VH-VL binders against a2ajx4r71to235. Designs and how they scored, part 28

Target 1, 165 residues: a2ajx4r71to235
Amino acid sequence: GRCNFEDRLCSMTEDQTLQPGWTRRSGIISNSPPFWDHNGNISAHFLALVSRVDSISSNLRSRIFLPTNDQQVCQITFYNFSSNQNGKLIAGLQTLCGDPIEHLWQKTEILQSRWERNVITVQSSQQFQVIFQAQMLATHGQEEVIAIDDISFSSGCLPADVCQT
Short names: E, the ipSAE of ESMFold2; O, the ipSAE of OpenDDE; V2, 0.75 times the mean of E and O plus 0.25 times the DockQ between their complexes.

## First folded at step 15 (VH-VL; framework fv_tislelizumab)

Design u4 (at its last look DockQ between E and O 0.05; V2 from the best seeds 0.00; counts 0 for: pae O 8.6 > 2, off the site)
Fold by ESMFold2, look of step 15:
Structure u4 (fold): chain C 165 residues (1-165), chain A 117 residues (1-117), chain B 107 residues (1-107)
Amino acid sequence: as target 1 above (165 residues)
Amino acid sequence: QVQLQESGPGLVKPSETLSLTCTVSGFSLSSYWVHWIRQPPGKGLEWIGVIYYSGYTYYNPSLKSRVTISKDTSKNQVSLKLSSVTAADTAVYYCARDSYYSGMDVWGQGTTVTVSS
Amino acid sequence: DIVMTQSPDSLAVSLGERATINCKSSQSVSSYVAWYQQKPGQPPKLLINDASTRESGVPDRFSGSGYGTDFTLTISSLQAEDVAVYYCQQDYSRPYTFGQGTKLEIK
């Protein structure tokens, strides 16, 4: 299950209750960092949330996964790049449809110069989705960017077809 | 053979603009980016800023109102301008190349700039 | 700005002995620390990138380690040519910042 975003959203979906904002970009078309994907490839694509004038908030949501167990660990691997002084990126999980999102990881207020690899271990006794939440305040100058690349789920993250309540 | 070479006037009067040129060879400004770094006499290193292959620049906030970095691709040159200089701007100035996986792996030999009347 | 603090400020080590220089960042920089060597009258020379990756042409006696906030440069067997000032530098976040330097000399 790796997603390099050469296709649209690689089975990730935006939360319909929030304004759409994630865009597939590459370094070739970028007006601000990052100018390459996490492998240093200028032409390869990554997923970016971009803000210039308006404050923006968006969620990116995974497919539903079955409960985890100790036999096979469910790990989420992703790369992040933020050129944002006025916002944050959060990775979390949501069990049962409509439950509050549990925050597992976050990054805020760092103008990164390099992609960072992150690994998050999930433990859940219920079905869950992985949620990436991004928030950025408006700017009046150069665009600010939160980017994600290469989201993958280890073998312990077992797909499910339905949300259970 | 990868090389960077700084050049410019070694003496600059206070309140004037310091202008330096970094001439590169053995690599492309379309694939690598260039940093400017300075070192006051007997002191440590201070990062000034960067220009990426796209022309995008970012400057150290401590200097950013006074700094301009630009490039001329036809001449293989990257320029540094620092306005309104004072004695505190006396330093050796370096340019260095970078990419996502190499770090600042090649530096110029540096050029000494003295700010005095 | 991320502050990089080196220790010690200076270090005297006998030829053939091990030298250790520490660098601590004011917040996590992941593995994104580089180490530079600067000899008198010369520009800095990149030794180590990404905390532990030795630059091509750098002798095997140089090694780096660390993650997060605590980083170490080790010279396993000091040679006379290793007398220099050593700088750590983070390239995780702009602006890039350097440690204050550690002067290494022969005891």
Scores: ipSAE 0.204, ipTM 0.736, lowest interface PAE 5.3, mean pLDDT 83
Fold by OpenDDE, look of step 15:
Structure u4 (fold): chain C 165 residues (1-165), chain A 117 residues (1-117), chain B 107 residues (1-107)
Amino acid sequence: as target 1 above (165 residues)
Amino acid sequence: QVQLQESGPGLVKPSETLSLTCTVSGFSLSSYWVHWIRQPPGKGLEWIGVIYYSGYTYYNPSLKSRVTISKDTSKNQVSLKLSSVTAADTAVYYCARDSYYSGMDVWGQGTTVTVSS
Amino acid sequence: DIVMTQSPDSLAVSLGERATINCKSSQSVSSYVAWYQQKPGQPPKLLINDASTRESGVPDRFSGSGYGTDFTLTISSLQAEDVAVYYCQQDYSRPYTFGQGTKLEIK
């Protein structure tokens, strides 16, 4: 599956237990970086968490996947942008057993005005979701952004509801 | 099997328009980008442009005023047009598929285009 | 445009020995670098994507590394079939640009 955020959040879901903050943006409607998606398209959309005054944290969850197998590797590809010097983005795995989020990838270093491509391999013996956690400290009125674009799941990532449809 | 194949006239006169077709098989143009790349004799590679899933195109600024890329998904064909050609446009022209996770992983064999009067 | 500069322009390495090709970008391209192998009369073949991800079917002796502006393609043990011209390429921003190529031969 692929989510380029041209159709809202696609199959992704924002956690309602945290402060809502993810917004769909593009270079056309943004007043702050990024002014284009990872392809340099100013009209294309991406998902952004924006901090203005207060600290903010929000999670984005994937659909449920079946346990991984050794036949096909489950890989997640996504693009990340950050303009916040005090921001953190984490890609994690959470099983449906109520386990804590396992951090598979995290970024604390900032490459301002630059998109980065990331590839993560997932292995789980339980059904799981992929969770993107974005965190930003207070910005004292300056708008800063953590953005995500083009989330992709390889064929080795098997949706739990595929056999149900 | 995944395959791309370039086709078109091997000889074009100066000031005319070079027209090439990339015919693909084994995959859908709705799921992959297609790039055009060229290589002058004995030289390196030059990126011409790309057409994305939606049909959105981006061209190399050095060629933008002369280049047009389009596609017909139902025919599995991507087209390249380069107007006002000169001898500098003599090259082997390649089309290659791409995705945001695979890169330019499959190329056509290339087609030679010579610009000569 | 982002300029990709390879070094060396040509390289001769003995069979079984390590071959190292470097690529520098004029500005940071994150991990958006691919390596291609091109043999005479053939199109370029993708070896490495995203700086370090080996393409399916590519022998383990090929590896890529680097991030930002400095990238390296390494062949741990050169084989006869590895004689070719190698190109680095950035897809960080449009237009995509290639290095000038490195001709690898057997010493």
Scores: ipSAE 0.012, ipTM 0.629, lowest interface PAE 8.6, mean pLDDT 89
ESMFold2 (binder alone), look of step 15: mean pLDDT 93; pTM 0.949

Design u5 (at its last look DockQ between E and O 0.07; V2 from the best seeds 0.00; counts 0 for: pae O 6.0 > 2, off the site)
Fold by OpenDDE, look of step 15:
Structure u5 (fold): chain C 165 residues (1-165), chain A 117 residues (1-117), chain B 107 residues (1-107)
Amino acid sequence: as target 1 above (165 residues)
Amino acid sequence: QVQLQESGPGLVKPSETLSLTCTVSGFSLSTYWVHWIRQPPGKGLEWIGVIYYSGYTYYNPSLKSRVTISKDTSKNQVSLKLSSVTAADTAVYYCARDSYYSGMDVWGQGTTVTVSS
Amino acid sequence: DIVMTQSPDSLAVSLGERATINCKSSQSVRSYVAWYQQKPGQPPKLLINDASTRESGVPDRFSGSGYGTDFTLTISSLQAEDVAVYYCQQYYSYPYTFGQGTKLEIK
């Protein structure tokens, strides 16, 4: 499966929060970086978490996947962008047993005006979801952004709900 | 089959503009990035620049003032222009496909460009 | 610019023996390193992506490892057809930069 956010959130789901969460943006409608998606397209969409005055946190969840196996590796590819100094982005795994999110990838570095490609391998003996957790500390009126684009799951990631679109 | 093929004059005079064309097949320029790389005789590889599928370009700062990369998606062609050439620009020039922020997985065979009066 | 430094510049290894090529970046490039093989009169061929992922069709004897600043390309059992110049490359940030190359020969 692949999600480039041209069709809303695709199969991804945002956790319900009391604060504004992820927004679908493009270079055309953005007043702050990034001004294009990971592929340099100004019109193409990406997902962005924006903060100005308040601390903010939001989780983006994938569909449910079956336990992984050794026959075919499950890999996640995604692109991230950051224009903030007080942000954190985590890619993790959460089983359906209510376990805490296992951090598989984490970024706190500033990567202004740059998209970065990331590849993560996932192993789980239980059904699981991939979680993208973005966090930003409060700012003083300056808009800060964490953006994600083009999330893909390899064929080794077996969806549990194959019949769902 | 995925292919890239460079073409253009093999000889360019000093101070003139080097113009090359990369013709691609087996894939769309609307989906992939294309890089230009060059290799002077007996030396290593130098990255020149890239054009995204949108047409956005980024150039090596060392060559930025002289380089222009463009494309015509309908013709499956990417163009490289390098102005004010000198002998230092003599090299084999390659175009190569980028598989979304990864290594360049498919290269052209390269075209030799010699700068000489 | 990020400088990629390979070592050694040249390497002679007997057939069937292990060949090891190292690449060091001037700053962390995480896993965004590719390895290429170039034979005379040919363009570079991508062998390893993302520091450790073999491209399709690449023999199992080729492997890549490393993260951050130190990377290694290993040929577990050198074959005659492996004679070539090998390059590492970072694609962490622009401009993309290559190592100076390592010439691998049969001893």
Scores: ipSAE 0.039, ipTM 0.709, lowest interface PAE 6.0, mean pLDDT 90
Fold by ESMFold2, look of step 15:
Structure u5 (fold): chain C 165 residues (1-165), chain A 117 residues (1-117), chain B 107 residues (1-107)
Amino acid sequence: as target 1 above (165 residues)
Amino acid sequence: QVQLQESGPGLVKPSETLSLTCTVSGFSLSTYWVHWIRQPPGKGLEWIGVIYYSGYTYYNPSLKSRVTISKDTSKNQVSLKLSSVTAADTAVYYCARDSYYSGMDVWGQGTTVTVSS
Amino acid sequence: DIVMTQSPDSLAVSLGERATINCKSSQSVRSYVAWYQQKPGQPPKLLINDASTRESGVPDRFSGSGYGTDFTLTISSLQAEDVAVYYCQQYYSYPYTFGQGTKLEIK
């Protein structure tokens, strides 16, 4: 699936537990850009991480996927909007064997006026999760934002089943 | 009909503050945002900054220390203030509206500002 | 800042012939490029947004193309009223930046 964030976090989960992390926003309730989703709709929702007085870091995780194969390509599609001069958004992989996050894509130091569509190809010989990690430094007064919308996985990204043990 | 009209003094003395007003009609400042752009005589266009309907602003870094953009939604007005002007600030000043679906689609007619003694 | 570089700085084209103006950005701006026409004593007029989308009321002879860093404005059959300065502009990121302009004249 595709997640347009009209319904909470969809199937993605968040690692952060002690402070406000990724929140669901729309242009109607935003105090800072973006004031619309990637379709230009001010009422539609997107997922945002907002920095004000403290530096923050937060992860958003996918479900577990099976190793990729040569038959169909596993691709991640998503939109990003960044209004953060000193932060970054990373898209990467983490395997269940505890490996460090492998960085596949990142964005830094762009004050976007429009959403950007991204496509990332995934190759992994092990089961994996897709991780979106945002890092932002404290602001100089105006709030700054990293936002994501419409995360989707191509048919080559095969879900793993989990049996309770 | 959508319209933007710039107004303000045509002549400003060096070191003073240039103050301009953009009056808008035919659209709401609550749903569109407004840019200021200037064009020195016989030269190209320079973006000054933007104000969103929330009051959130971005400024060209080259001017950020001297520029303030503000709005009064109830009066359909957007204001530009540029402090400590010099002859280099002589230009035609435009306001223009922007929306997510297009670039700056409607511009005012511009107002000429001359900085001289 | 993203630098927008136009070529040529000026060109002269015969009536009814094709005019081509190029614009290159210093880094990818995706499709977020607009083209403006400016006649003497007038504000810029938006012709094309999103690299290739013609604004309402703009004649079919104007077309835009490109993605990423290389963009083109084409006038397929030049008319006398098309004499103007043309600017490309990126609106992908702040600050918004314009090309230096291309003066288009009739031969």
Scores: ipSAE 0.443, ipTM 0.803, lowest interface PAE 2.9, mean pLDDT 85
ESMFold2 (binder alone), look of step 15: mean pLDDT 93; pTM 0.953

Design u6 (at its last look DockQ between E and O 0.08; V2 from the best seeds 0.00; counts 0 for: pae O 7.9 > 2, grease 20 > 18.9, off the site)
Fold by OpenDDE, look of step 15:
Structure u6 (fold): chain C 165 residues (1-165), chain A 117 residues (1-117), chain B 107 residues (1-107)
Amino acid sequence: as target 1 above (165 residues)
Amino acid sequence: QVQLQESGPGLVKPSETLSLTCTVSGFSLSSYWVHWIRQPPGKGLEWIGVIYYSGYTYYNPSLKSRVTISKDTSKNQVSLKLSSVTAADTAVYYCARDSYYSGMDVWGQGTTVTVSS
Amino acid sequence: DIVMTQSPDSLAVSLGERATINCKSSQSVSSYVAWYQQKPGQPPKLLINDASTRESGVPDRFSGSGYGTDFTLTISSLQAEDVAVYYCQQEYSWPYTFGQGTKLEIK
């Protein structure tokens, strides 16, 4: 599956316990970078966590996937953007067995105005979700952003809820 | 089968505009970026620019004032224009696609352009 | 622009032996480095992406490693068909930049 955020959050889900949350943005409606999506489209949408005065943290979860197998690799591709120097973005795995989030990918140093492509391989013997966790320290005046765009799951990532759209 | 093929005049006079076309097959320009890269005789590779899915372009700052990249998705063609050419622009010119999961994974065979009076 | 510097400029290795090519970036490029193989009269061929991900169809003897500023392409057992010029390239930011190339020959 693929999520370019042109249709809300696609199959992704935001944790409601973490506020403020992710917002769907575009270059047209943004007051701060990024002013285009990863394809350079000003009108295209991406998902952004925005910090103004307070420290913030929020999670974005994928649909549930079945345990991975050795026959076909489960690979996740996504683009990230950050306009601050004190932000952190984590891509992790969480099983449905109550395990803590396993960090598979982390980024703490991101240059402004640069979309970056990332690829992650996932292995799990249990059903799992992919979680994107963004964290930013208080900015005390300036709006800062961590953004995600165009998340894709390879065919090796087998949805548990195949009947869901 | 995925394929890119560069075409255009192999000889261009100084001060004129170099025009090349990259014709693609086996994939859609709506799903891939396309880069232009050149290689002077016996030298390394120089990145010229890229055109995104949306048509947004970014050019190497060293060539920005002279370069224009465009595309016609319906014709599966990407165009490169380089104005005010000199002998330094003599090179093999390549177009290459940038896949979603990897870098420049498929290249054209390249086309030789010689700048000479 | 980010400068990519390869070492050595040329390398001669015996058949069956290990070949190692290094690439250093002027600033951190995370894992966003690609390696290409170019044979005479041919376009570059992508071997490795994201520093260590082998492209489909590329033999297992080719491997890439590194993160930040130092990257390495290794051919564990050199074959005759591996004679070529190899280039590293950063995909971290525009403009993309290449190393100057390393000419690999058989000793």
Scores: ipSAE 0.013, ipTM 0.624, lowest interface PAE 7.9, mean pLDDT 89
Fold by ESMFold2, look of step 15:
Structure u6 (fold): chain C 165 residues (1-165), chain A 117 residues (1-117), chain B 107 residues (1-107)
Amino acid sequence: as target 1 above (165 residues)
Amino acid sequence: QVQLQESGPGLVKPSETLSLTCTVSGFSLSSYWVHWIRQPPGKGLEWIGVIYYSGYTYYNPSLKSRVTISKDTSKNQVSLKLSSVTAADTAVYYCARDSYYSGMDVWGQGTTVTVSS
Amino acid sequence: DIVMTQSPDSLAVSLGERATINCKSSQSVSSYVAWYQQKPGQPPKLLINDASTRESGVPDRFSGSGYGTDFTLTISSLQAEDVAVYYCQQEYSWPYTFGQGTKLEIK
């Protein structure tokens, strides 16, 4: 499922590691870029992690998916925008058995002027969640942002009804 | 009729502040961004900075300590101030508009600034 | 800063022949490259946006291609009016940066 965040977090949930966490924003209410979603729509919403003076970190987690196989490819599509010079955005996997987060993709230390579309292929022999982890070091001056929009999972990403025991 | 026009003094003394104005017409500063770019005589292009419709700015790190870009939407003007100028700041200065889809699609004619005694 | 390196620095091409200008970025800029034409005494004119999208009013003999780090501007049949300096520019990240320019002449 695709989430454009017009209504809320869709099926994604947040691990609040440090306040204020991910917020739902649009270009209309933004004090800093992006002033639009990835389609150039100023009123459409996206998720943003925002910092001015404090270090901040937060995770965004998907629903639980069944193990993947070669017959149905599981792909994650998302757009990212970072105005952050001193932080990073990571996309990764975590299984339900307390395994460490496996990093699949990251973006560090770049001030984007455009949204970028990303596609990540997932392979996992266990049930898993997709984790987006954003970290921004203490910033001073202008507001800095890490933003995500239109997180979607291909048909090969099969939802699990309950946690694996 | 989309236009941008740069204006300001053509001669500026070393150590003083260069002050330029970009006057726009045919579009709104509430809907577009404006960049400043300069070109030393016989040289390439150097991006100076941008101001968004919100007033948010980014500056070239090489100039950040000396540059300020501001705007007055009601007067259709964007201002560039560059402090502590030297001969290295002699250039043609351009303003250009931008938006998410257009890129820097319309440029002013440029104004020549010479830094000399 | 992302460095944009153009090659060649100058190029002489016969009328009606193909001219090719290359631009390489120091890191990936996705498709976010613009190409400009600048004639003497004039401001730069946007030709190509987003690597391959021609600006309105630009003749179809101009084309752009590339993704990631390697980009090309091609003039398929050179006309006398195409004599100019050409610049690539990345619009992926701040600060925006330009290539050094390629001077195109008639051979």
Scores: ipSAE 0.386, ipTM 0.783, lowest interface PAE 3.1, mean pLDDT 84
ESMFold2 (binder alone), look of step 15: mean pLDDT 93; pTM 0.950

## First folded at step 17 (VH-VL; framework fv_tislelizumab)

Design v1 (at its last look DockQ between E and O 0.11; V2 from the best seeds 0.00; counts 0 for: pae E 16.3 > 2, off the site)
Fold by ESMFold2, look of step 17:
Structure v1 (fold): chain C 165 residues (1-165), chain A 117 residues (1-117), chain B 107 residues (1-107)
Amino acid sequence: as target 1 above (165 residues)
Amino acid sequence: QVQLQESGPGLVKPSETLSLTCTVSGFSLSSYWVHWIRQPPGKGLEWIGVIYYSGYTYYNPSLKSRVTISKDTSKNQVSLKLSSVTAADTAVYYCARDRYYSGMDVWGQGTTVTVSS
Amino acid sequence: DIVMTQSPDSLAVSLGERATINCKSSQSVSSYVAWYQQKPGQPPKLLINDASTRESGVPDRFSGSGYGTDFTLTISSLQAEDVAVYYCQQYYRYPYTFGQGTKLEIK
């Protein structure tokens, strides 16, 4: 489904515990861009990964989906925000537990202080999870932010409960 | 056609400043990162630093006190300056493009710098 | 600094045979490892990124694998043009670091 992060992580889980990790933010509580969600709403929430001093990385992982089929396309829609090229956001796919992550999408150009809508089509002959990988390089005196909002999965993304061979 | 080309003096005296220029074509310095890497004769590769499209730089801590990387986007140039050189700075110097955390996909031909009296 | 240690330093393999080069990082680098090929008098050429993703134009006989600390480059059927020095490199955290290189020769 669609997630605007008003309540929770929308069934996404973090692979690794960071202190701090992905946090729910709004423009009201932000010390740095973005100051509103992708709809321009200052009080609405989005997920942010923030680094100031240390390089950090974090994965955000979807529920497990069944293999895709030819009858309905599985699409992932999300909005992202990044202030500069100090950070990296990748959307990927991981089939079978422990397989290498296949990169489906990576930000190739930063629109600077602007939310960007992205659509990714998934094709997989195996069960899979969608992974958002964020990496942030340390900068002296600058807060670096990667934010995401409104992650949704089209009806062709069929849920499964377990990862199986 | 994506190309990077290093240029500069081949011989530099000890204690002087090494200055190199990387001229790029086929891509915009406003959209990509550029790294500098060096390779001493018969030895491996050492990363010197990077300049982001935004102008932010990060340097190898081992060289940080002596190195400056800068760019001139209007001239399609990235510059490397390394001060107070010694014989240990003798190497082939490369500039390379980074597609955004995907390794360095395009390298220049390299320019040989010898530090000797 | 993250140390990348390659093994072996030098490797001789018969034409058509498999060559295997290992790379171990001193701490986890996730999948952020690249492999480069360098021939005499030439700059390094990127072969593999993200531990296992082959760059465009790289022959299928080259493959990479690994996650975390242990990485492998495999050439499934050695060709004469594959004689080179091979480097692994982590790009997980600055400073970027390279392995010491592995010289690959034909027996």
Scores: ipSAE 0.005, ipTM 0.489, lowest interface PAE 16.3, mean pLDDT 80
Fold by OpenDDE, look of step 17:
Structure v1 (fold): chain C 165 residues (1-165), chain A 117 residues (1-117), chain B 107 residues (1-107)
Amino acid sequence: as target 1 above (165 residues)
Amino acid sequence: QVQLQESGPGLVKPSETLSLTCTVSGFSLSSYWVHWIRQPPGKGLEWIGVIYYSGYTYYNPSLKSRVTISKDTSKNQVSLKLSSVTAADTAVYYCARDRYYSGMDVWGQGTTVTVSS
Amino acid sequence: DIVMTQSPDSLAVSLGERATINCKSSQSVSSYVAWYQQKPGQPPKLLINDASTRESGVPDRFSGSGYGTDFTLTISSLQAEDVAVYYCQQYYRYPYTFGQGTKLEIK
């Protein structure tokens, strides 16, 4: 599956137990970078976490996936953008049977003002969700942004709520 | 200045509940995660658990059945409760700040808890 | 749980010389490793984050390297104030786990 955020959050869900977080933005409606999506499209949408005065954190959760297999690799591709050097973006794995979170990917070195492509591989013997967790630490009154766009799950990522033939 | 400070009874009887409080200053609990870590005398460090902005908690499986972490953001306090203590729970207990899935960058000075009859 | 194993358990190094502490994880933890310095009667102090990033205020003689399962903390020129116990820690997966510690002394 693919989520380019042209249709709201697609199959992704935002954790409502945290601060108000992600907003759907585009270059047309944004007052701060990025002013285009990962493809350079001004009118296309992406998801952005915006901070102005204080730290902010928010989670995005994928749909539930079946255990992975060795025959077909489950890969996740996504693009990220950041204007905040004090931000962090994490892709984590959480199984449905337990609380532990496994870190799959972290963006700790911020390359500002450009979209970056990322590819991660998921292996899990249990049903799982992929969790994108973003945080920006306190700012000095400037609007800062972490953005995500075009999240894609390879065919090796099998939805748990879909019948397999 | 960012600070964390642990407080609570230094002596707890076996089978009772250990209760500690971590009071923070210089930052908001709505902006940082807080971990609890302990260190038995002359030994290494053991992670106890963490509390997120949302109040979600994760615990070490070795202690999960006995541990409760909570917080009061308005009071800048994080609480640790460990039930059914034994001598093995004797340790210096630390609370520490996390910048979100990172190393713990600021620690309290620690508070010694001894379990003894 | 992911086991973090440090080596050596203790190390004596002359002033001005290089000190090297190793940490091995029982499975890959990517770069999600922190190094701490703990002096007697004090809490641990974060030195290195994300395997190789020095925290603010940490002298440049401290450096971290590694990825996957093998990590190294290096002090390029040992100073008297560097006498302490050093710990590695992974934050790749819960529960977070620490190495057993390495006691660094002056030879």
Scores: ipSAE 0.007, ipTM 0.601, lowest interface PAE 9.6, mean pLDDT 89
ESMFold2 (binder alone), look of step 17: mean pLDDT 94; pTM 0.957

